# VH-VL binders against q9umr5, part 156

Target 1, 268 residues: q9umr5
Amino acid sequence: SYKPVIVVHGLFDSSYSFRHLLEYINETHPGTVVTVLDLFDGRESLRPLWEQVQGFREAVVPIMAKAPQGVHLICYSQGGLVCRALLSVMDDHNVDSFISLSSPQMGQYGDTDYLKWLFPTSMRSNLYRICYSPWGQEFSICNYWHDPHHDDLYLNASSFLALINGERDHPNATVWRKNFLRVGHLVLIGGPDDGVITPWQSSFFGFYDANETVLEMEEQLVYLRDSFGLKTLLARGAIVRCPMAGISHTAWHSNRTLYETCIEPWLS
Short names: E, the ipSAE of ESMFold2; O, the ipSAE of OpenDDE; V2, 0.75 times the mean of E and O plus 0.25 times the DockQ between their complexes.

## First folded at step 8 (VH-VL)

Design i57 (framework fv_nofazinlimab; at its last look DockQ between E and O 0.50; V2 from the best seeds 0.00; counts 0 for: pae E 5.5 > 2)
Fold by OpenDDE, look of step 13:
Structure i57 (fold): chain C 268 residues (1-268), chain A 122 residues (1-122), chain B 112 residues (1-112)
Amino acid sequence: as target 1 above (268 residues)
Amino acid sequence: QVQLVQSGAEVKKPGSSVKVSCKASGGTFSSYAISWVRQAPGQGLEYLGYIIPIFGTANYNEKFKGRVTITADKSTSTAYMELSSLRSEDTAVYYCARVDFDEFGSYGMDVWGQGTMVTVSS
Amino acid sequence: DVVMTQSPLSLPVTLGQPASISCRSSQSLVYSDGNTYLNWFQQRPGQSPRRLIYKVSDRDSGVPDRFSGSGSGTDFTLKISRVEAEDVGVYYCMQGTHWPYTFGQGTKLEIK
């Protein structure tokens, strides 16, 4: 039998977005119990990410308990951050494959069309003023806003990303790293034509430096310091990078080719 | 100079709802948060919640969660506070206040509306 | 929730004399960014609150220099070096570090 699959949605999203994914899984892995968690849908996805982590944790714990052989996580967009945090705080998770589906794992700093309705382009450079305040940190999007031009503010004000990345020291860093390393495989999915995740390499733990030059995962301090286990995971062959071009952000969960190439192999 | 102008006084029956408006002028509405604070007669200030218009979602004091709804219309630079299931203890002056996210990190309510008296009486 | 405790609650002052209001928070108001988001508001009779001080000690534009804020962590003070008639009103401290943001009880400043 196939391991259960748990799906976590993204920003302004719901379970309905994953109907195609469910179909693909059902077709290729008949009998798989797939649970798309219908929590923090729509505007509620703007709730603080730690609140979301707690809510999703409560939902996944029973599922994991019923699946001693392990489960797979498919976490889309913002959901990928939620899941990473979830795996960091859970000392007893049994996740085999953590599939990060176009997630801003190293944060977001973009003014893409997807975000333009939320943020005027002109506001990108100034969003740090909002996001790195106590007021802004009450919103999920600010929890992973990563302004490369205001790194100090990010490191000090980010109440979520900087912590799960181990970029800011905190008393749980060692434990979180240990917990996260329980994952069997980290499958990173994203692509250059995403149009939302900015930079798109964030889905692969790449990100801007102070000059907005994109550096790869291996060049990131979080990797070099192995702050939450990326270096360790890579060393043991547990990181899978699956870039794919030609896929827009809203299509990652509904593209058959992407599913077959990047997702299906890890649902065994 | 930014100004906040609120709607007029309201008299409501218990169990009804009230919606107070707060129109901002003289600034960039999208760069602000709009906070709502109330003050019962002779009492102190109580924070209800705030909205960051560009996010389109409000953050609520849990004390009022479920009864208060804060919205914003960017096209008119107007924020709204709706309080439902009104009780006599909801009788208060309701204020909107601007939080300016400037480069100096003030992050305070530097501009206030004139207040809206809401009276809940049977 | 963070409890803000002001003292005194009533402050009769002679014109020209100094005044001091204390505000204590139930927990540190230092945010992760190192800032302390403590505000002081003045509310004159029949008027809306007016912010006087933000981040403990920074004065808003137009606020006379006779007003000063100080403190750190959990203990804060608003001082008026020379009280004037126009200073009559209620003063509130407010923390903006921990949601939900909370106010002190208010200190009513009156002229003796």
Scores: ipSAE 0.906, ipTM 0.952, lowest interface PAE 0.5, mean pLDDT 95
Fold by ESMFold2, look of step 10:
Structure i57 (fold): chain C 268 residues (1-268), chain A 122 residues (1-122), chain B 112 residues (1-112)
Amino acid sequence: as target 1 above (268 residues)
Amino acid sequence: QVQLVQSGAEVKKPGSSVKVSCKASGGTFSSYAISWVRQAPGQGLEYLGYIIPIFGTANYNEKFKGRVTITADKSTSTAYMELSSLRSEDTAVYYCARVDFDEFGSYGMDVWGQGTMVTVSS
Amino acid sequence: DVVMTQSPLSLPVTLGQPASISCRSSQSLVYSDGNTYLNWFQQRPGQSPRRLIYKVSDRDSGVPDRFSGSGSGTDFTLKISRVEAEDVGVYYCMQGTHWPYTFGQGTKLEIK
């Protein structure tokens, strides 16, 4: 009776990370078919995001076909960007709830705990040199790197985020907006204690200005211009914001209170 | 003043593997990429892949995926290329080359190693 | 893969005369940032390749001004205004816009 749920994981992640989320869904929505996509696991999550979008598209088509009444997406961290691109490129998707679970929807500009593990010296001010090159854009981290101090480079070199946000003109912008707007609900989840998504407000389409002051979604040009449909969705009452403090990045899918408050109501 | 010094020539039998090293001196090893390019005798240049040491992962030419492994050791400023299941047509000079990421967009292989001859024969 | 086609493949020239090498790509090499990541390399006999030109027309440090690059989109040219004996070798174009990055077949420059 419940719509199928499709789960898309994040960077350096795998399907096993969602075992607790699966338990919660089974308890509150027994009989729900939940598919955790096991593509681009581990280091494969560094593949270009457009490659990941294509692979996940191929995986979701048969699931959506078997559920003409619709499906729900739960998309974690980097996976939320994959899912948003899916909604834009699929002219025949039947997604009701798109649940974005602590995803860097406006990009990333931070020395995260896992980035510090890779190189202990702070690199956020210098990563633009690598990321805003054709060579760097072959890696997923660079596809959503958003340096507020090099906005011109971001706008022109980003092969993914600047396009799906409609920040750079491209021939698909109108079609992608139309497709994205077919989603039933956009559920935005995140919080100040995440520790990885930087700024954490990126999960709510907030981001830094050039002074590293966070501007909220409604202050962003992409919202004001309605470049991919955020203003239209908000006006329809289709955007749900569910912030929660006290949750670290790896704990979003294993916190029962978060599930009950922010996820459960949208799994019709 | 970046310099790339590669390991010495190797002679290998078909079916074996070879691992070529590329030690960088000068500059900051984590601030650029290391590319691997080969040149068969009397022939042109062929791109195998590159690694960005900061990310610890490589991007491979699909022609070689499954046979080539590119790694980097930041503590020794050394990149490695390993080619497995060697065939006679893998006989070539293997070059490493730096890709510098500067603010002027001068991307490309601006510094090259001396090359490592790998001969695959029975 | 982007195919890079050079012409001619063999280029005998008289000392002091100009030389011109063409390179054509199967796709536009203009990246979204407006730059065109086309490079030219020289490989002298027995040596590693040396980059001469990047971004179509920008000379690397220490490259003589007799070398110039031009072109746009899919069609590019390397010119040597007057060939010197040290210019003998093989010249390659390379595109760095579309992974996997690819080289032309090479043009062997010889003094006749």
Scores: ipSAE 0.662, ipTM 0.846, lowest interface PAE 1.6, mean pLDDT 90
Fold by ESMFold2-Fast, scan of step 8:
Structure i57 (fold): chain C 268 residues (1-268), chain A 122 residues (1-122), chain B 112 residues (1-112)
Amino acid sequence: as target 1 above (268 residues)
Amino acid sequence: QVQLVQSGAEVKKPGSSVKVSCKASGGTFSSYAISWVRQAPGQGLEYLGYIIPIFGTANYNEKFKGRVTITADKSTSTAYMELSSLRSEDTAVYYCARVDFDEFGSYGMDVWGQGTMVTVSS
Amino acid sequence: DVVMTQSPLSLPVTLGQPASISCRSSQSLVYSDGNTYLNWFQQRPGQSPRRLIYKVSDRDSGVPDRFSGSGSGTDFTLKISRVEAEDVGVYYCMQGTHWPYTFGQGTKLEIK
C-alpha cells in the first residue's frame, strides 16, 4: 500500500550506491516498490542535464502511470537537479514527496574530489572560462556551476540551472512553475560536513554572494520573486528542511539515523 | 602559440579499429578542448566529437553510434580519437583542432593539426 | 541537427573583384549569452582548414582586413573585398551554438 519510490543517482554514481537505502526502506516500509534508475551511470553522468532529464522522464512515465495514488522521488546530489527539471517539464506528474538528498539546488562553487583527481591544482576560480561556453554546457557539472564572481556569465550562459531556477527568463517558465507546484512535499536534506557540495547551504537554496557570504533561501531573488514556486510551497507548509551534521557526501544514502530522521517520515 | 601534431597515415581493413593521436605543444593543455573533425576525399567537413581534459570524458556526435572514443593523456598533452568497426565510408582525413576558452571569448577551432589520412580498404 | 546551407557552391572570381558567400542555418544560432557562434573557415588545396572569422564578425589574428563577416540569427555572409590569388580554396561556415556542431557544404572559390 506504500507509494512506489523512484531513486535518481548523482555525479559519477550508479544504482549500487543505494543498496543500504533500499535495505532501510524494506525494513520500515516492507512491500514498497523501489526503482533505482540505471541511466547515465558513471561517466555518463557527465552528459548534459537536459539529456538526462529526457532519459529519466521516459523511465519514470510508466512507473507513475502504474501508481495512481502517487510516487515519491529520492534524488541524490546532481540527481536532485534532474528531479527539479522533471517536476517542471512533466504536465502530469503525480509526485507526493520529492526528497532532495544533498543536491546543489542553487549551484556549485568549489573543488570536488572528482575535479582534483583530474587536476591536482585547484580549478575553482578558472572553471567559469570553460563552463560558460556552448562546449562546456554539454557537460552536466557546467550546467550547475555557479561562480559568484561571474554571476552575469552564469545567468547568460547556463543552459540548465539558471533556467529551472527562473534566474533567466524562458518561454516555458509559467508552465514549469505550475507543474513544479503540483509536488506534495519538497524535502531538503544536507549538512555542513558534506565536503563536496559547496556551499553546503546550496542544498537548502542558499548560496554565495559576490563576497562568498552565504545568503539563505528567503534572501534569494528566486524566492522573493517566487520564480518557480518556492515561496508558494513554503506558505503551503510543503517545504521540509532537514539539516544534519556529521555526514559526508557519499554517506547520505547509507546513514540509518539520517534515513529515520529525514527520509522515512515522507514515505507514505 | 599552440601547435597540434598528428600521427601518420593509416591503412586499415574493414571491421578493424584505428587510433589517431594529436599531440599539443604550447599553452596549458587543460585550458582548452580538442575537437575531432573528418573529411572524406573531395567532401565537406564532419564533426565527430571533442574532449575537455578536465572532465575525463568526451562529447560525441550520435551519428557514429558508439563507434568513436576520444581520450586525453595530460602527462603527454596528447588527445586520441579511436574509431571502431571501420567501413570504407570511414576513409577520410581526420583532423584535431583546439577550442580555446579565454577570458573574453575566442571560442571555436582556431588551431588545427595537419590531418591524418585513414584509408579503409580490403 | 542544424542544417547549414551555403550559396553559391562554386564561385569563380576575377582577381581584385569582391566575392560574397552566403550561409543560412535551419534555426537561430543565437546562444543564451547573446553571442552567435558562427565561424568561417578557409581550406586551401592540400591544407588543413584555417579559421578566418568567429562569432559572426570577429577576425582571427593574422587574417587580412579584406575578409569580413556579418549577419544575425539565421543569415550570415562572408565577404572578401578584393580577391587575391592566395584566396583560392574552399570556404566553410560552421555553427557552434547547437550540438552536434555542423558545417555548411562548402563554397569553392576559383580565379577566372
Scores: ipSAE 0.735, ipTM 0.878, lowest interface PAE 1.2, mean pLDDT 90
ESMFold2 (binder alone), look of step 10: mean pLDDT 89; pTM 0.915
OpenDDE, look of step 10: ipSAE 0.905; ipTM 0.952
ESMFold2, look of step 13: ipSAE 0.160; ipTM 0.621
ESMFold2 (binder alone), look of step 13: mean pLDDT 89; pTM 0.915

Design i58 (framework fv_nofazinlimab)
Fold by ESMFold2-Fast, scan of step 8:
Structure i58 (fold): chain C 268 residues (1-268), chain A 122 residues (1-122), chain B 112 residues (1-112)
Amino acid sequence: as target 1 above (268 residues)
Amino acid sequence: QVQLVQSGAEVKKPGSSVKVSCKASGGTFSSYAISWVRQAPGQGLEYLGYIIPIFGTANYNEKFKGRVTITADKSTSTAYMELSSLRSEDTAVYYCARVDLDEFGSYGMDVWGQGTMVTVSS
Amino acid sequence: DVVMTQSPLSLPVTLGQPASISCRSSQSLVYSDGNTYLNWFQQRPGQSPRRLIYKVSDRDSGVPDRFSGSGSGTDFTLKISRVEAEDVGVYYCMQGTHWPYTFGQGTKLEIK
C-alpha cells in the first residue's frame, strides 16, 4: 500500500485548488489516503508563518502517528516554507518525500500582481521598509521577503526565513538540523514561467546577490555551511531537482505532465 | 492632511455589545492601518488591536481576543471596533488612530480621532 | 507583555524651568532591525493623545524643539528644556517593538 499524502496549500489558497492533483494521485496510486489541510485558508494565509506552523503541526501529528511506515508531504508555494519549518521543529516526523511545489525557499524579491494587491503604494525596492518592521513581520509574505540590497536588514529582522535557513543564529539550530535531516527525499519543483516566485530559482535554493545575479544553491552560504543539512542531503543523493518551463504559478497542482514527471515517482 | 472622525457617545447595558466607527478623510485610506486604543476614566492608555483596511486583516491584543472585532469598509473609508459581552470595567473613551505603513522607523499613531465615550451601566 | 514604567507619576514644574520624564521597559526595545520603537505621547486635558517623539528621539512635525527624547535598550527619557503653560497634561511612553504594544502609566505635568 502507498504512504499517506499530506497537502499544504499556499498564499490565498484552499483545498479546492488541489482537486486535479488528487485525481492524478488516485489514478496512478489508487488507495492512497490524501489529506489536504484546511487551515489558514484564503486571507488567513497572511497570518505569521510561525503561527501557521503551530496550527499545521497539530493537524499532521495524528496523521503521522497512524502511518508508522511514513508519509509524504506536498507543499505548494508559501506552504513549502511551512513544511520546511514543520520538518525542523518536529522531533519525530516520519516524512519520506517532501515535495516542494514552486516554493520560495530562499525568499521572495519581485514586483508581482500579488504584491501590488497587498502593497499598492510600494515597489519591490521599497518593500523592505514595510516588511522588516515589527509591523510587517506580522504578515506571512514579509516573513520570507528577502531584499538582496538590504541583506543586513533581512538577516536582523526576518523572524522566520533567516532562522529556518540558518542565515541567523538560533538556539534551536542544531536540533532543527537534526530533525530536518530525517527526511527521505527533498523534491524541488519550479520553473521560469511561474510569474510569481521571484527569482524562480528560489524554489531550488538559488537567489540574487547584491547585483541581482542569481547564485545557485551550491554557492549559498546556507549550503556551504550546511546550516540545516542541504549539503548533507545532496551528498546522500536525497535532493531531487525537477525544473519545468511553461507552467504558471497557479498551474503547478493541475498539470498532468508535471505530476507524472516530478511528483508521481516520489509517492511510494 | 488626514483626519479621523469617530461616532458619538454610547450608553450600554452589561452583556450587550457596542460598535464604534472611525471615518477617515484627507488621505488615502488604503495607505495606512487603523489602531484602536482605550482609556478608562482617570486611567492610562490600553492597546486593543488594529486593522489594515487594504487586506481586511485585523490583529487583537490577546487580553480582548474573543470579545473585540475590528473591521473596515474601504468604500466609505470607515473602520469599526465592536466590543461584545460588555462589563462595567469596559467604560472608557475609545480612540482610533492612524499608522502610516510607510513609516518603518516608528509604530505610528500620528493622527488620532476625537474619541468615543462608551459607558456601561445598569 | 512588556511592562513600561514611568517616573515620576506626578511632575510639578515651575514655568520656564526644565522637566524630565523617565520610562523603563521590562525588556530591551531594540528590534531585530537595530531600531528602537519607543514613542512619547502628550495628552492635554480633554484632548486626544498626540505623538511627540518616535523611534526614541525623532520629533513629529509641528512639535517644538524644546521637546527631546533620548535613551537606549530599556531606559528612556523625555526632556522639556523650558516648560510652557500649554505643556500641562499627561505624558505617556509607548513601546512598538513587542506585541502587544504597551504604554507606561503616564506622568502628569503641572505648573507649580
Scores: ipSAE 0.041, ipTM 0.606, lowest interface PAE 6.1, mean pLDDT 89

Design i59 (framework fv_nofazinlimab)
Fold by ESMFold2-Fast, scan of step 8:
Structure i59 (fold): chain C 268 residues (1-268), chain A 122 residues (1-122), chain B 112 residues (1-112)
Amino acid sequence: as target 1 above (268 residues)
Amino acid sequence: QVQLVQSGAEVKKPGSSVKVSCKASGGTFSSYAISWVRQAPGQGLEYLGYIIPIFGTANYNEKFKGRVTITADKSTSTAYMELSSLRSEDTAVYYCARVDYEEFGSYGMDVWGQGTMVTVSS
Amino acid sequence: DVVMTQSPLSLPVTLGQPASISCRSSQSLVYSDGNTYLNWFQQRPGQSPRRLIYKVSDRDSGVPDRFSGSGSGTDFTLKISRVEAEDVGVYYCMQGTHWPYTFGQGTKLEIK
C-alpha cells in the first residue's frame, strides 16, 4: 500500500551506498517497492547534469506511470539537483514527497575532500576559471559551482543551476515552475557537520552573499521573486526543514536517527 | 616553456589498434588539458577529444563511436590516445595540443606536439 | 555539428598586399558567458598548426600585429595587413563554443 520510492545517488556514488537506507525502509514500511537507480555511477557522475537528468527521466517515467497514487523521491547530495530538474521538466510527474539529503540547492563554494581530489592545486577562489568555461560546464560539479565573488560569471555561464533556480531567464521557466509546484512535500535535510556541502545551509536554499555571510532562503531573490515556487510552497505548508548536527556527508543515508526523524514520516 | 613530444610513426593493419603518446615537459601537468586532433593527408583538421588530468576524465567526439580512448598518467606527465578497429580512413597525422584553462575561456591549443603519422594499410 | 565554412579556399596574394579570409558558422558562436570562442590557426608546409588568434580578435604571444581578427555571431574575418613570404600556408578557423569543436576546411595562402 506504500508508494514506491525512487533513490538518486550523488557524486562518485552508486546504488550500493544505500543498503542501510533500504533496510530502514523495509523495517518501517514493509512491502515498499524501492528502486535505487544504477545510472551515472562512480566517475559517470561527473557527466553534465542535463545529460543525467535526461537519463534519470527515462528511468523514472515507467515507475511513475505504474504508481497512480504517486511516488516518493529520495535524492542524495548532487542527486538532489537532478531531482530538482526532474520535477521541473516533467509535465506529468506524480511525486508526493521529494526528500533532499544534503544537496547543494543554491550551489557549492568551498574546499572539500571531493574538490581537493579533483583539483589538488586549486583553491576555491580560483575554481571559477575552470568551472565557468564551456568545457568546465561539461562536468557536473561545475554545473552547481556558485562563486559568490563572481556572481556575474555564475549567472551567465552556469548551464544548469542558474537556470533551474530561475536566477537567469529561460523560455521554459513558467512551465518548469508549474511542474515543480505539483510536488506534495519538499523535505530539506542537512547539517553543520556535513563537511562537504559548503555552505551547509545551501541544502536549505541559503547561501553566501558577496562578503561570505550566509543569507537564509527567505532573504534570497529566488525566494522573494518566487522564481520557481519556493515562496508558494512555503505558504502552502509544503516545505519541511530537518537540520541535524553530528552527521558527516557520507552518513546521511545510513543514520537510523536521521531516517526516523526526517525521512520515515514522509514515506506514506 | 611547455613542450609536447609525441611517439613515432606507426603502420597498422585494418582492424588493429594504435596507441599514441604525448609527453609534456615544463609547467604543471594538472594546470591544463590535452586535446587530440587529426589530419588526413591533404585534408583539414578534425577534433577527436580531450582529457582534463585533474578530473581524470575525457570527452570524445561521437563520430568515433567509442573507438577512441584518451588517458593520462600524471606521474609521467603523459597523455595517450588509443584508436581501435582501424580503417584505411583513419590514416592521418595525429596531434596532441595543450589547453591552458587558467586563461578563462580561451580554449588554448597554444602548444602543439610534432604530430604522429598513423598509416592504415594491408 | 556546427559547420564552419571558409572562403576563399585558395588565396593567391602579391607580396606586400593585404589578404582577407572569411569564416562563417552554421549557428551563433556566442557562449552563455558572452564570449565568442572563435580561433584562427596557421599551418606552414610540413609543420604543426600554430594558433594566431583566439576569442575572435586576441592575438597569441609572438604573433605579429599585421594579423588581426574581427567579426561577431556567425561571420568572422582574419586579415593580414601586409603579406610576407613566411605567411604562406593553410589557415583554419575553429569554433570552441559548441561540442564537438569543429574547424573550417582551410584556406591556402600562396604568393603570386
Scores: ipSAE 0.018, ipTM 0.549, lowest interface PAE 7.0, mean pLDDT 88

